# Designs tried in a protein design chat: VH-VL binders against L-rhamnose mutarotase (rhaM). Part 8

Target 1, 108 residues: L-rhamnose mutarotase (rhaM), of Ligilactobacillus salivarius (q1wre3)
Amino acid sequence: MTVRLGQIMHVNPNYYDEYEKRHSDLPVKFPEMKKALKEAGAHNYSIYLDKKTGTLFAYLEVDDMDKYKAIAEMDACKEWWAYMAPLMDTNPDKSPVTFDLPEVFHLD

## First folded at step 22 (VH-VL)

Design q2 (from p5 with light chain D96N)
Fold by ESMFold2, last read:
Structure q2 (fold): chain C 108 residues (1-108), chain A 122 residues (1-122), chain B 109 residues (1-109)
Amino acid sequence: as target 1 above (108 residues)
Amino acid sequence: QITLKESGPTLVKPTQTLTLTCTFSGFSLSTWGMGVGWLRQPPGKALEWLALIEWDDDKRYSPSLKSRLTISKDTSKNQVVLKMTNIDPVDTATYYCAHRTGYSEGFAFDIWGQGTLVTVSS
Amino acid sequence: QSALTQPASVSGSPGQSITISCTATSSDVGGYSYVSWYQQHPGKAPKLMIFDVSNRPSGISNRFSGSKSGNTASLTISGLQAEDEADYYCSSYAGNDYVFGGGTKLTVL
């Protein structure tokens, strides 16, 4: 079953352009990440930036949450997190600090 | 065993372009995650980072020197080249090239060349 | 993050422990990342001693340890030996550039 995810993260305001550049690197530098996201059925994945606050709003849909969660254990994901870490708020393991947002409305 | 060695002129005149070559072995700069950086150290002074080139030709430069620097690679020769324009006596330093560790290994420079002293005449 | 401050010198007697500090003067969480420590003997290239705050590369003595608290990273050398006399540099990778501290000369008395 497809799960809709809404999340917020934070990027350092000094690095907005670098964040966009490095995120565009994902399919090129980290092809295993792109493949794993596809295999989990991740789609309609968009990230929006509020430049006033540095807040990132992510939306994605995932067909297989177990495969999606397993991505965090991949070496490629740890490299991706480490690559992004200097630009944003991260946990001790370099993963982005992420806050899940409850869905309050959905229209088919 | 990773090794790197710097080569180029030891004496340069002001306004010239300095060209330094890093020749390395024990890794390929076509392999995912590999990078080579250039750094320098003026006599008796601190280390200063200059530039970095990655396996996918992504390039980074020190903000204070960006307008004067060009980094490039020749993967088939295991070489990285740094060019610095408009040389000035303040650029007198020992120049190092170094292997950069992977992202999850802390972006560190783990293996350095022996360095080459470049003296800029006044 | 524009500057890393280290003391110009520290000293200690053989067998003692010493700590070298590296303080970011303006930092944010993303700007003071990936702290590394380098040892440099006179006339030689720098040698990586600690990466990512506290990790030791293979072959580095366990006398060398690293830590970070707030905007200050520390290199601790225990059981000082004459060979530890050298210059020590911290570095940080943040955003898209590297910043090095000014260096600390360690004298073993």
Scores: ipSAE 0.637, ipTM 0.890, lowest interface PAE 1.4, mean pLDDT 91
Fold by OpenDDE, last read:
Structure q2 (fold): chain C 108 residues (1-108), chain A 122 residues (1-122), chain B 109 residues (1-109)
Amino acid sequence: as target 1 above (108 residues)
Amino acid sequence: QITLKESGPTLVKPTQTLTLTCTFSGFSLSTWGMGVGWLRQPPGKALEWLALIEWDDDKRYSPSLKSRLTISKDTSKNQVVLKMTNIDPVDTATYYCAHRTGYSEGFAFDIWGQGTLVTVSS
Amino acid sequence: QSALTQPASVSGSPGQSITISCTATSSDVGGYSYVSWYQQHPGKAPKLMIFDVSNRPSGISNRFSGSKSGNTASLTISGLQAEDEADYYCSSYAGNDYVFGGGTKLTVL
């Protein structure tokens, strides 16, 4: 079953461009992350930035939520978090502070 | 196991280009996550970061010195080269190259070369 | 990246515990700051003592510890020994560049 996820994060206003750049580098610098995302069936993954507030809105669809959730346990993911940590609000484990949003509407 | 050593001229004239080479062992810049940085320290003053190069040839420079710096690597020789243009007496300092820790280790410089004193004088 | 401010000097007697502070300006909002501490004896290269705020590299004495509260990172040296007399530098990595403090001269009385 495909699950749609909506997420809110926050990026440091000093690193808007860097945030975008590093995501573009994700497949090259963190191929295991890319692979893991693919294996989890992540698709239609987009992140939007409100430059006025530093708010990030992420939308993605995931075919295998178990595999997706397991990504957080991967060393590659933790390294990715470490890489991105200076750019955004993080938890103590350097994972990005993420607010999952409830889906209140969907239209095919 | 990891060692780094700086080499290059110890005396440079103003306006010239300083070229320093870092030769290292115990690791390879072909290995994912590896990085080598250059730092300097004027006599009696604080440390200053200059540049960093990573395994994938990603490069970072001090904002204030970016226009004057070029960092490059030769993986086959285990060498990193730093070039600094338009040298001035104010650039007189001990220059260090250092191994950067991995992503999970806070990006610190854990192993340093002994440093090489570069004096800029006409 | 924010500038880092350290006290110019600190002193302590053998066996005492001393703390060196490293305070960043409040110009940066958000993001994790990787703080490292380096020890430097005269004529020697810096030595990494603490990485990522509070971690010790292998071989570093457990007398050295690091912490952070707000915009201030701290290096604590317990059981002060004569060999600890050196300059100490804090550093911060915030993704694009490294910033170093002005250094602190630790004198063991």
Scores: ipSAE 0.874, ipTM 0.948, lowest interface PAE 0.5, mean pLDDT 96

